# VH-VL binders against q8ixk2r445to577, part 126

Target 1, 133 residues: q8ixk2r445to577
Amino acid sequence: FFGMLQNKGLTDYCFDYNPPDENQIVGHQVILYLCHGMGQNQFFEYTSQKEIRYNTHQPEGCIAVEAGMDTLIMHLCEETAPENQKFILQEDGSLFHEQSKKCVQAARKESSDSFVPLLRDCTNSDHQKWFFK
Below, E stands for the ipSAE of ESMFold2; O stands for the ipSAE of OpenDDE; V2 stands for 0.75 times the mean of E and O plus 0.25 times the DockQ between their complexes.

## First folded at step 5 (VH-VL)

Design mb5 (framework fv_axatilimab)
Fold by ESMFold2-Fast, scan of step 5:
Structure mb5 (fold): chain C 133 residues (1-133), chain A 121 residues (1-121), chain B 107 residues (1-107)
Amino acid sequence: as target 1 above (133 residues)
Amino acid sequence: EVTLKESGPALVKPTQTLTLTCTFSGFSLSNYGMGVGWIRQPPGKALEWLAHIFSNDEKYYNPSLKNRLTISKDTSKNQVVLTMTNMDPVDTATYYCARVYYDKSYGMDVWGQGTMVTVSS
Amino acid sequence: DIQMTQSPSSLSASVGDRVTITCRASQGISSWLAWYQQKPGKAPKLLIYAASSLQSGVPSRFSGSGSGTDYTLTISSLQPEDFATYYCQQANSFPYTFGGGTKVEIK
């Protein structure tokens, strides 16, 4: 699967990654933003290794969740995907993070009006359901 | 109790600009995922969605009318304003504002009474 | 744009009847579907959201079902106050679109 990763609950919001520059793609939080239909910073690939890749420029970035955290951040992709970079996109649209056993949910970034994907206990909520557009 | 009320002119001449104000109470556009939308209904016709504005100031417009529509909010006054340029007799309709938010899966759970706008010379 | 097709455009029914109204989307809308009731001269009233969730204060005789592209609104035992026009609306993507309406009339 590849394209813009859109949320069923926040209907026009997509995964979005806007790093400071193309040579510094690591360490920043993935956000949700209005789907613009142009790919670019909203273009992601779901791989056979269960990675969510941001691969417009070298080196390629892979979304990860650090131990004890609930935010999705961009890491460098590894030749063998580490457990913190593995997400199972299920048939019902749930995006299950294997290492934490939690699901990715569209949520408001606390103390702001911005939206971000966060790890939460898995529910049958449409805010935890995702699809490629 | 949550209430919304539309206000604006009842009669507009062709080519003029329409400005409608939605004044609400019982909620705030400071709340996460909260929004207000505008919907119109020509006499005897179906409902047509026009525009939405959310608490984070994100704005959405019906593409068929986007070049004519502007939506804005004044959070301190509990008001949302819709402006529509170059009015035409086919724009004659009852205009509604309604509350929308993601807790209701963006269903419009409370509506204003509507204001009838007639476009005629 | 997602096209919403309602059927029938109108129907005649008697008090106590079971009434079913259907709504079909031109593409999958993942249960992002609301149903509204509108009486002459009045604003629409939300009945159902997320395809099957009953809005607070709405009588339990109203129910919604469906998935994918096909959805239904059912009134299990029609009451005098239920004669109205009903609209479906998708909220899966912008622009939000409404069906053409179904007028429920006295038989």
Scores: ipSAE 0.005, ipTM 0.536, lowest interface PAE 14.8, mean pLDDT 85

Design mb6 (framework fv_axatilimab)
Fold by ESMFold2-Fast, scan of step 5:
Structure mb6 (fold): chain C 133 residues (1-133), chain A 121 residues (1-121), chain B 107 residues (1-107)
Amino acid sequence: as target 1 above (133 residues)
Amino acid sequence: EVTLKESGPALVKPTQTLTLTCTFSGFSLSNYGMGVGWIRQPPGKALEWLAHIFSNDEKYYNPSLKNRLTISKDTSKNQVVLTMTNMDPVDTATYYCARMYRYGSEYFDLWGQGTMVTVSS
Amino acid sequence: DIQMTQSPSSLSASVGDRVTITCRASQGISSWLAWYQQKPGKAPKLLIYAASSLQSGVPSRFSGSGSGTDYTLTISSLQPEDFATYYCQQANSFPYTFGGGTKVEIK
């Protein structure tokens, strides 16, 4: 399924990918921003291969976590999803990253009003619960 | 092991300026998103956040005290300094410094032992 | 400023008891809430962050829950070392504010 991926705890914030250069659509960090309901930079698809795809630009991007990091970065999608691009969306809304065995959590960036999704130890926190809208 | 320790005068006269130093070890304010904050607690009362500073030199102050507070860091010495002007007897409190983690953890995970500051003539 | 109201201000309990402490914010804080334990003469210790995430090294008998404006800290089976004052803190907006504290006393 697909749509805007919203956080239960950080109410009204959605996964957002707004690369600064339309000619360099991969390699940048995924952020959280106020849900605008218009798709575009907040439109993602959750696939049967457990990928979170960004289909707004060409080539299609897939969210990944690089080794030793906890930030979500946009990478190129592959024909067979690598382990670093696999997320299990569970019934309770948890988004579990299989390779690291951690969960995606909404987090504030350095006491600012800027927010980003990060990998953290799995808890029952509403900041770790996501749903498509 | 991470440690933080506050230092400064135990006694301050009304109208004087207070300078407190937090010296830490086991982490660096060169790391992205790492920070150190100051919290105080008057005898028998609740905790009050004063200020914090991050590795990128972003500074945040309690608005009720902002005109009196200055926070700075010296990363080479592993120190964070808080200055508070125009001290008053109501500012008598134990002052703590504490570490903050990356990306909006915004919680104080490790605290110094605290230093008691008494303001009187 | 966001006001944090803790209840009760104090309670008496016995070892083995289940203890619940409540913290209410004057406006929604989106689970940006931490719980601290403070023993007499000592600095506070972080127990829980983001409302329900247990800090590394903290015993599993401590748990946090809640959302919006209402949050709770639960100690499932009180131990002798748990007699202390507990504080909640919101990090949703500036200035960060703490609750008034809940003192957990023997008996």
Scores: ipSAE 0.006, ipTM 0.584, lowest interface PAE 10.3, mean pLDDT 86

Design mb7 (framework fv_axatilimab)
Fold by ESMFold2-Fast, scan of step 5:
Structure mb7 (fold): chain C 133 residues (1-133), chain A 122 residues (1-122), chain B 107 residues (1-107)
Amino acid sequence: as target 1 above (133 residues)
Amino acid sequence: EVTLKESGPALVKPTQTLTLTCTFSGFSLSNYGMGVGWIRQPPGKALEWLAHIFSNDEKYYNPSLKNRLTISKDTSKNQVVLTMTNMDPVDTATYYCARIEKYYGSGYFDSWGQGTMVTVSS
Amino acid sequence: DIQMTQSPSSLSASVGDRVTITCRASQGISSWLAWYQQKPGKAPKLLIYAASSLQSGVPSRFSGSGSGTDYTLTISSLQPEDFATYYCQQANSFPYTFGGGTKVEIK
């Protein structure tokens, strides 16, 4: 699958990656932003290796979760996907991070009005349900 | 400016419990993604990560020491406390507290306290 | 636990020299690697994060590279203030682990 990764509960928001320094794609947090339908910074690919790839820049970026963190950050893709970059997109739309045993949830960033995807204990919440447009 | 400062006893006897306090300014543990960790360094040796805690009260411990370590925070006082039980002479080290921040990515410590030397001796 | 091995353990260099320090992980760490500088009697200072990202305020003569298990810190033109011990740290898995350090000494 590929396209814009949209949240079922936070219905107008999509995965978005727009780092402040466009010449350095590694280390910045993936955010949620209003879906604009134009691809670009909201265009992701879900691969057979269970990666969520960002193909707008080269080298290609892959979403990862760092040890001890609950945030999704952009990293370089590798020939063989490492465990921290593997997400299972399930039939119910949940996005399960295998290494941490947690699910990706749309959440409001504390002390701000912005939204971000975070790892949380898996629930049946629509805020943990995702689909490609 | 971000500052962190460690405090606690300079001398601990074997089998006693060590309690260290990190007092910080320039950031708050009420902000999402902010955290404070503890790292130690025995004289002439490498750094060793001990534990860290995030603003949402999630706690992480070095598995080699987890049954001896407790980390807690007091957000209103801008303090993080580390407790380590059953101290042994091999635990003699400089203990640092340091900020861990989501923007800098995975497990990186971007601001450090000056360190406090803890000697474990009879 | 992921073991981080640094090479060399020490080196002697002169001002103006190009210095390279290597760090090898016992397993792949997906570029989740930081470099720290520690001067005698002082706390460590973050130089590089995510293998190649320069920390704000750090001079551009410092750079990081590498992927998989092998990583390098380069100082393009050594300055007097760069004489210190350098440590790598992996953040790919728990526990976070540090290398043994590389001491950069004046010749």
Scores: ipSAE 0.006, ipTM 0.576, lowest interface PAE 10.8, mean pLDDT 86

Design mc1 (framework fv_recaticimab; at its last look DockQ between E and O 0.07; V2 from the best seeds 0.00; counts 0 for: pae E 10.6 > 2, placed apart)
Fold by OpenDDE, look of step 6:
Structure mc1 (fold): chain C 133 residues (1-133), chain A 120 residues (1-120), chain B 112 residues (1-112)
Amino acid sequence: as target 1 above (133 residues)
Amino acid sequence: QVQLVQSGAEVKKPGASVKVSCKASGYTFTSYGMHWVRQAPGQGLEWMGWISAYSGNTKYHQNFQDRVTMTRDTSISTAYMELSRLRSDDTAVYYCARDKYYGSGYFDYWGQGTTVTVSS
Amino acid sequence: DIVMSQSPSSLSASVGDRVTITCKSSQSVLYSSNNKNYLAWYQQKPGKSPKLLIYWASTRESGVPDRFSGSGSGTDFTLTISSLQPEDFATYYCQQYYSTPTFGQGTKLEIK
């Protein structure tokens, strides 16, 4: 699967990654914003290694969850996907992080009043449902 | 204080293009998104699209996708909205409006509006 | 797009009156994760740009008089002016920002 990764509950919002420096893409948080369909910062690929890959830049980035965190951070992709970069996009639309045993949920970040994907206990909320568009 | 100052009134022929500017001051331009909303005479408000002042990324309403181009010049804190292939029903007041917060989708400051008249 | 429907389209009232304007969304604009309604109200006077009055359905923007209040949740919302002042005669719009922004058609409040 590839394209915009859109949330079901938070209608018309997609994964968005906009690093300050396009030549250094790692270390920043993935956010959510209105799906604009332009690719680039909203183009992701779900790979057979269970990665969510940011492949519009070189070297390619892969979404990771750092220890003790609930945010999605961009890391470099590796030859073999590390455990903290493995996600399962399930048939029901839930996006499951294998290492943390949590699901990715669309949430509001109060400090900036922006939307972000966060790891939360898995529920049946549409805010935990995702699909590629 | 926050101010959004738009360019002056425009009169265009059908088929022409118009480019409206919106100069921002009193805040960090790149920290907020800018929206464009228009209002036909005696009608309501219509959202046209959005631009990130930081990245330049845009989202346009489907009704304008093929005719509108939003840009920004961060060096002078100015947003631009260009509408092409104008027709009579594009006659309206066009507003720039700032996100309350980046990505919030509701607007705390508005430009004074730019009247665009399209007539043969 | 979420469709916003206001009622009435217009109404006449006198200074000192209590006025209620309603807004209905075609789908819920309540975000279950934070229990906030992504709904704003604007005031627009002739020849002027809209002015933000209320956001999160019930929070007044800074500088807005307390005679303005917003209420409601989910799909049904209300703007109330407890005692109309001369400067309150204007057109009012609701707007949702749960998804791609959309506005109600407006309610024109005229002097009786």
Scores: ipSAE 0.555, ipTM 0.878, lowest interface PAE 1.3, mean pLDDT 94
Fold by ESMFold2, look of step 6:
Structure mc1 (fold): chain C 133 residues (1-133), chain A 120 residues (1-120), chain B 112 residues (1-112)
Amino acid sequence: as target 1 above (133 residues)
Amino acid sequence: QVQLVQSGAEVKKPGASVKVSCKASGYTFTSYGMHWVRQAPGQGLEWMGWISAYSGNTKYHQNFQDRVTMTRDTSISTAYMELSRLRSDDTAVYYCARDKYYGSGYFDYWGQGTTVTVSS
Amino acid sequence: DIVMSQSPSSLSASVGDRVTITCKSSQSVLYSSNNKNYLAWYQQKPGKSPKLLIYWASTRESGVPDRFSGSGSGTDFTLTISSLQPEDFATYYCQQYYSTPTFGQGTKLEIK
């Protein structure tokens, strides 16, 4: 799959990555932003290695979760996907992070009016359902 | 030195198909997307679509959706564009172009172009 | 698709002149998340493929001479050549990558 990764419950919001330096993509948090058809900051690819790959930069970025954290951050992709970069997009739309055993949920960022994807205990909430457009 | 080398000029009849190749060298082929852009004689540039060199996934402009197929062969660092059911207004120079960043949509290297002439 | 309109369609100028070419998009190409304009400029000489000059509206590609500059925001953009050289006579295209890529119709810059 490739394209904009959209949330079912938080209607019209997509994964978005906006690093402060376009040539230094590692270590910043993935956000949710209104879907608008731009491919550069909202283009992601779900690979056969179960990566969510950020395809607008070289070297390519892959979404990761560091141990004990609930935030999605950008790491460099590796030839063989590390466990913390593996997400299972299930048939019901849930996005499961196998290493942490949690699901990606659209959530309000606690210190602002913005939205972010966070790991939470898996539920049936539409805020935990995702699809590519 | 980054280089994109395209296959040679083609002359086709209406109704035929053409397949243009674009061989990449001087960079990691799978780290970039490949776009195809055409230019009719005396006209501007028209984006046709792109392919992920990594996954093989494609996105085509609506005007070409029913007639174009883009593929790639990572073992020889080569992208392909095939346009079927040719008509005279498909006469153009066809370019492959590498996006500067994977999926960026603007292009830092272009092939030399492949002239396709469609005539009765 | 976002329509890109260039002005003028052609112009004549002398070596040493300051030249401006404008480009207008049918909708804003400013992306608020990174505060960047998704606008590029290309140069194309007869019989040759396009060459990237400017991206993000104002960032010069590596190896492009300092006499080339880009400016503008939102829907209105300008390419400026501050002191025209003999090798600068070419056709220039703007291109947006805010969404599905589209190009302006081109501006042919001719020797006067």
Scores: ipSAE 0.008, ipTM 0.597, lowest interface PAE 10.6, mean pLDDT 87
Fold by ESMFold2-Fast, scan of step 5:
Structure mc1 (fold): chain C 133 residues (1-133), chain A 120 residues (1-120), chain B 112 residues (1-112)
Amino acid sequence: as target 1 above (133 residues)
Amino acid sequence: QVQLVQSGAEVKKPGASVKVSCKASGYTFTSYGMHWVRQAPGQGLEWMGWISAYSGNTKYHQNFQDRVTMTRDTSISTAYMELSRLRSDDTAVYYCARDKYYGSGYFDYWGQGTTVTVSS
Amino acid sequence: DIVMSQSPSSLSASVGDRVTITCKSSQSVLYSSNNKNYLAWYQQKPGKSPKLLIYWASTRESGVPDRFSGSGSGTDFTLTISSLQPEDFATYYCQQYYSTPTFGQGTKLEIK
């Protein structure tokens, strides 16, 4: 699967990554933003290693969750995916982070219209369901 | 055995376009990225861009962004690089090169090179 | 872009000599998360395509003779050829892959 990674419950929003420094593609949080349909900063690939890759830039970035955290951040991809970079895209559309046993949920920042993907306990919520468009 | 075979030499006039092909064999084409690197006579190596054989997504270097198009055809395991609005300083050998692993950004196998000469 | 600078631009050496080529990056290519240096070395013989020699600054590619070795970390890297052979006449390039790929300008090795 590849394309824009869109939320089923928050239907106008897609995964988005726009690092401020093109020489340092990693280290920043993945956000959610209005889907624009043009790929670019919203284009991701889901690989056979269970990675979510950002390949609009070279080298490719891989979404990761650091120990004890609930935010999705961009790391450099490795030849063999480390456990913190593995997400199982399940039949029901949930993105299950194996290492933490949690699911990716579209969540709103306090008192704003801004949304971000966060790890939460797995539920049957449409805010935890994702698909490639 | 992995092999990348490129199309033959081209002679073009300024303002024309050139399309170079790179046919891959000996591995699963869609499991690796393909890069394009050029080398002007007597000069060093210059990275032009990359294409995912898997998705077809591309990233071009700023110097080529307005003039280069990279594509691939998975049915024949072939990558293409088209450079338009050619100038005399586009005279170079153009190489395709395979990622060592998907997304690595360094290259284990290279095509033999395609010489493109741009002259009036 | 990360700028790669090599020295010397050219050198002459005799068969059996130990040769060193240096490469400097304008910023660190060491990724702290995995402690790897994103630096490769290539050999290019006249009229031929480049050949990968070393990656991760010090890992030798399969089939590359033991006389080739890489070292260094962060911004300063070295390629060493311990006992120069006639077939080593070539231009050598370093390349970073920490960001958008960039190459050094090359070092031309001429056998005396």
Scores: ipSAE 0.636, ipTM 0.896, lowest interface PAE 1.7, mean pLDDT 91
ESMFold2 (binder alone), look of step 6: mean pLDDT 95; pTM 0.960

Design mc2 (framework fv_recaticimab)
Fold by ESMFold2-Fast, scan of step 5:
Structure mc2 (fold): chain C 133 residues (1-133), chain A 119 residues (1-119), chain B 112 residues (1-112)
Amino acid sequence: as target 1 above (133 residues)
Amino acid sequence: QVQLVQSGAEVKKPGASVKVSCKASGYTFTSYGMHWVRQAPGQGLEWMGWISAYSGNTKYHQNFQDRVTMTRDTSISTAYMELSRLRSDDTAVYYCARGYRYSDAFDIWGQGTTVTVSS
Amino acid sequence: DIVMSQSPSSLSASVGDRVTITCKSSQSVLYSSNNKNYLAWYQQKPGKSPKLLIYWASTRESGVPDRFSGSGSGTDFTLTISSLQPEDFATYYCQQYYSTPTFGQGTKLEIK
């Protein structure tokens, strides 16, 4: 699957990544943003290795969560996907992060009107349901 | 140097098609999309559509949906815009422009291609 | 489409003057969830392509002189040029990118 990764609960929001410096794509937080349908910074690929790849740059970026954290950040993709970069897109639309045993949820960023994907305990919330468009 | 270089001026008769090219250099072509904007003589700017350089996916403005085709060739970092069934009111300068960051503000523009449609 | 309306359609000013151009959208281009206004300003000199001046309503593009500033939110936006210079003779356009991109009709700035 590839395309825009959209949230079922926040129906107008998609995964979005646009680093401040186009020459350095790693280290910044993945955000949620109004789905614009133009691909590019909202275009992701879900791979057979359970990665969510940002393929618009070389080397390719892969979404990761570091131990003890709940934010999704961009790392370099590896030949063999490390555990912190593996997400299971389940049939009900949940994105399950295997290493942490938590689900990706659309959440409001603290003290802000901005939204970000965060790891949270898995629930039946539509804010934890995702699909590719 | 980051730049977009467009093909030269075209003169066409009504009913013909025109294909304008836009060659990108100085950046990773597939990291951005290419927008097409036109400007009739003495008039304002009109957005025509967009293509992802990475995927080739397109989105066209409804006014052009039935006549425009946008493509790209990643091997030569070039985007194309073809407009068919030309009318005299298609006479305009056609620009390609690179999308910037999260959204559709255009940070780099081609020099423009003048297309004249007359009998 | 969101309709963008600029005012005035043209104006004349002297070098050194402070001038403002306004832009109004037919619906809000502020996305409440991220508190960003999807609004850009461009400068176009005769015979040249447009040049991006401002994006996100108030963020100045790299290399753009400090005399250019953007302000406003929701449906009402302003481009301000302080201490006009001769090279500022141009037509200025606002553009929304909240949805399918649309431009204002342009404001022609003539320096006296």
Scores: ipSAE 0.006, ipTM 0.530, lowest interface PAE 15.0, mean pLDDT 84

Design mc3 (framework fv_recaticimab)
Fold by ESMFold2-Fast, scan of step 5:
Structure mc3 (fold): chain C 133 residues (1-133), chain A 120 residues (1-120), chain B 112 residues (1-112)
Amino acid sequence: as target 1 above (133 residues)
Amino acid sequence: QVQLVQSGAEVKKPGASVKVSCKASGYTFTSYGMHWVRQAPGQGLEWMGWISAYSGNTKYHQNFQDRVTMTRDTSISTAYMELSRLRSDDTAVYYCARVPYKSGYDFDYWGQGTTVTVSS
Amino acid sequence: DIVMSQSPSSLSASVGDRVTITCKSSQSVLYSSNNKNYLAWYQQKPGKSPKLLIYWASTRESGVPDRFSGSGSGTDFTLTISSLQPEDFATYYCQQYYSTPTFGQGTKLEIK
């Protein structure tokens, strides 16, 4: 699968990666932004290793979660995907992070009007359901 | 030196299929997307779709979705575009083009083009 | 699809002239989150493939002479050739990549 990774509950919002410098893709938080169609910043690939790749850039970025954190960040992809970079896109649309046993949820960023994907307990909320467009 | 070398000209009858190849060299094939763009005689450029050389995943423009198939073979760094059920208005030069890290869809290197003529 | 319109469809010029080609998009191709215009310019000579000149509306591709420059934002863009050389007679296309890629109809630059 590849395309824009859109939220079912936050209906007009997609995964978005907006690095301040296109040569520096590592270390920033993945955000949610209005789906604008097809573009590098909203274009992701879901791989057989259960990675969510930002692969319109070289070197390729992979969405990762740091142990103990609830935020998704961009990191460099590795030859063998580490556990913190593995997400299981389930049949019901849930994006399950196996290492933490939590689901990716569309949520408001605290102290802000912006939205971000965060790890939360799995609840079957539409805010935890994702699909590629 | 980046090069994209395409297969030779084809003459087809209406209803036939054509498969154009694009062989890449001078870079890591699986690190870039490969797009297909055509140009009818005296006309402008029309984007058809693309394929990830890494995964093989494709996205086609809706105008071609029912007739186009894009594939690649990583062992020989070659991408393919097959267009079926050809019509006379499919007569065009077909180009493959590479997309770099600069964006998802600015085409930095192009193949030389493959002329496809559809006539009875 | 976003519609791209170029003007003029053709123009005649002499070596040494300054020429400008304009490109308009049916909707903005400026992405506010990264402040980039998803617009490129290509040169195509008869019988040859297109060649990338400009990306991000104003960034010159490596190896492209500095007489070529791009400007504009949102929906209105221009390609300028400051001092036309013999090898610059070609057809020029703008392209947006904010959504599914679309091209302008082209501007043919002819020798006077």
Scores: ipSAE 0.007, ipTM 0.559, lowest interface PAE 12.0, mean pLDDT 84

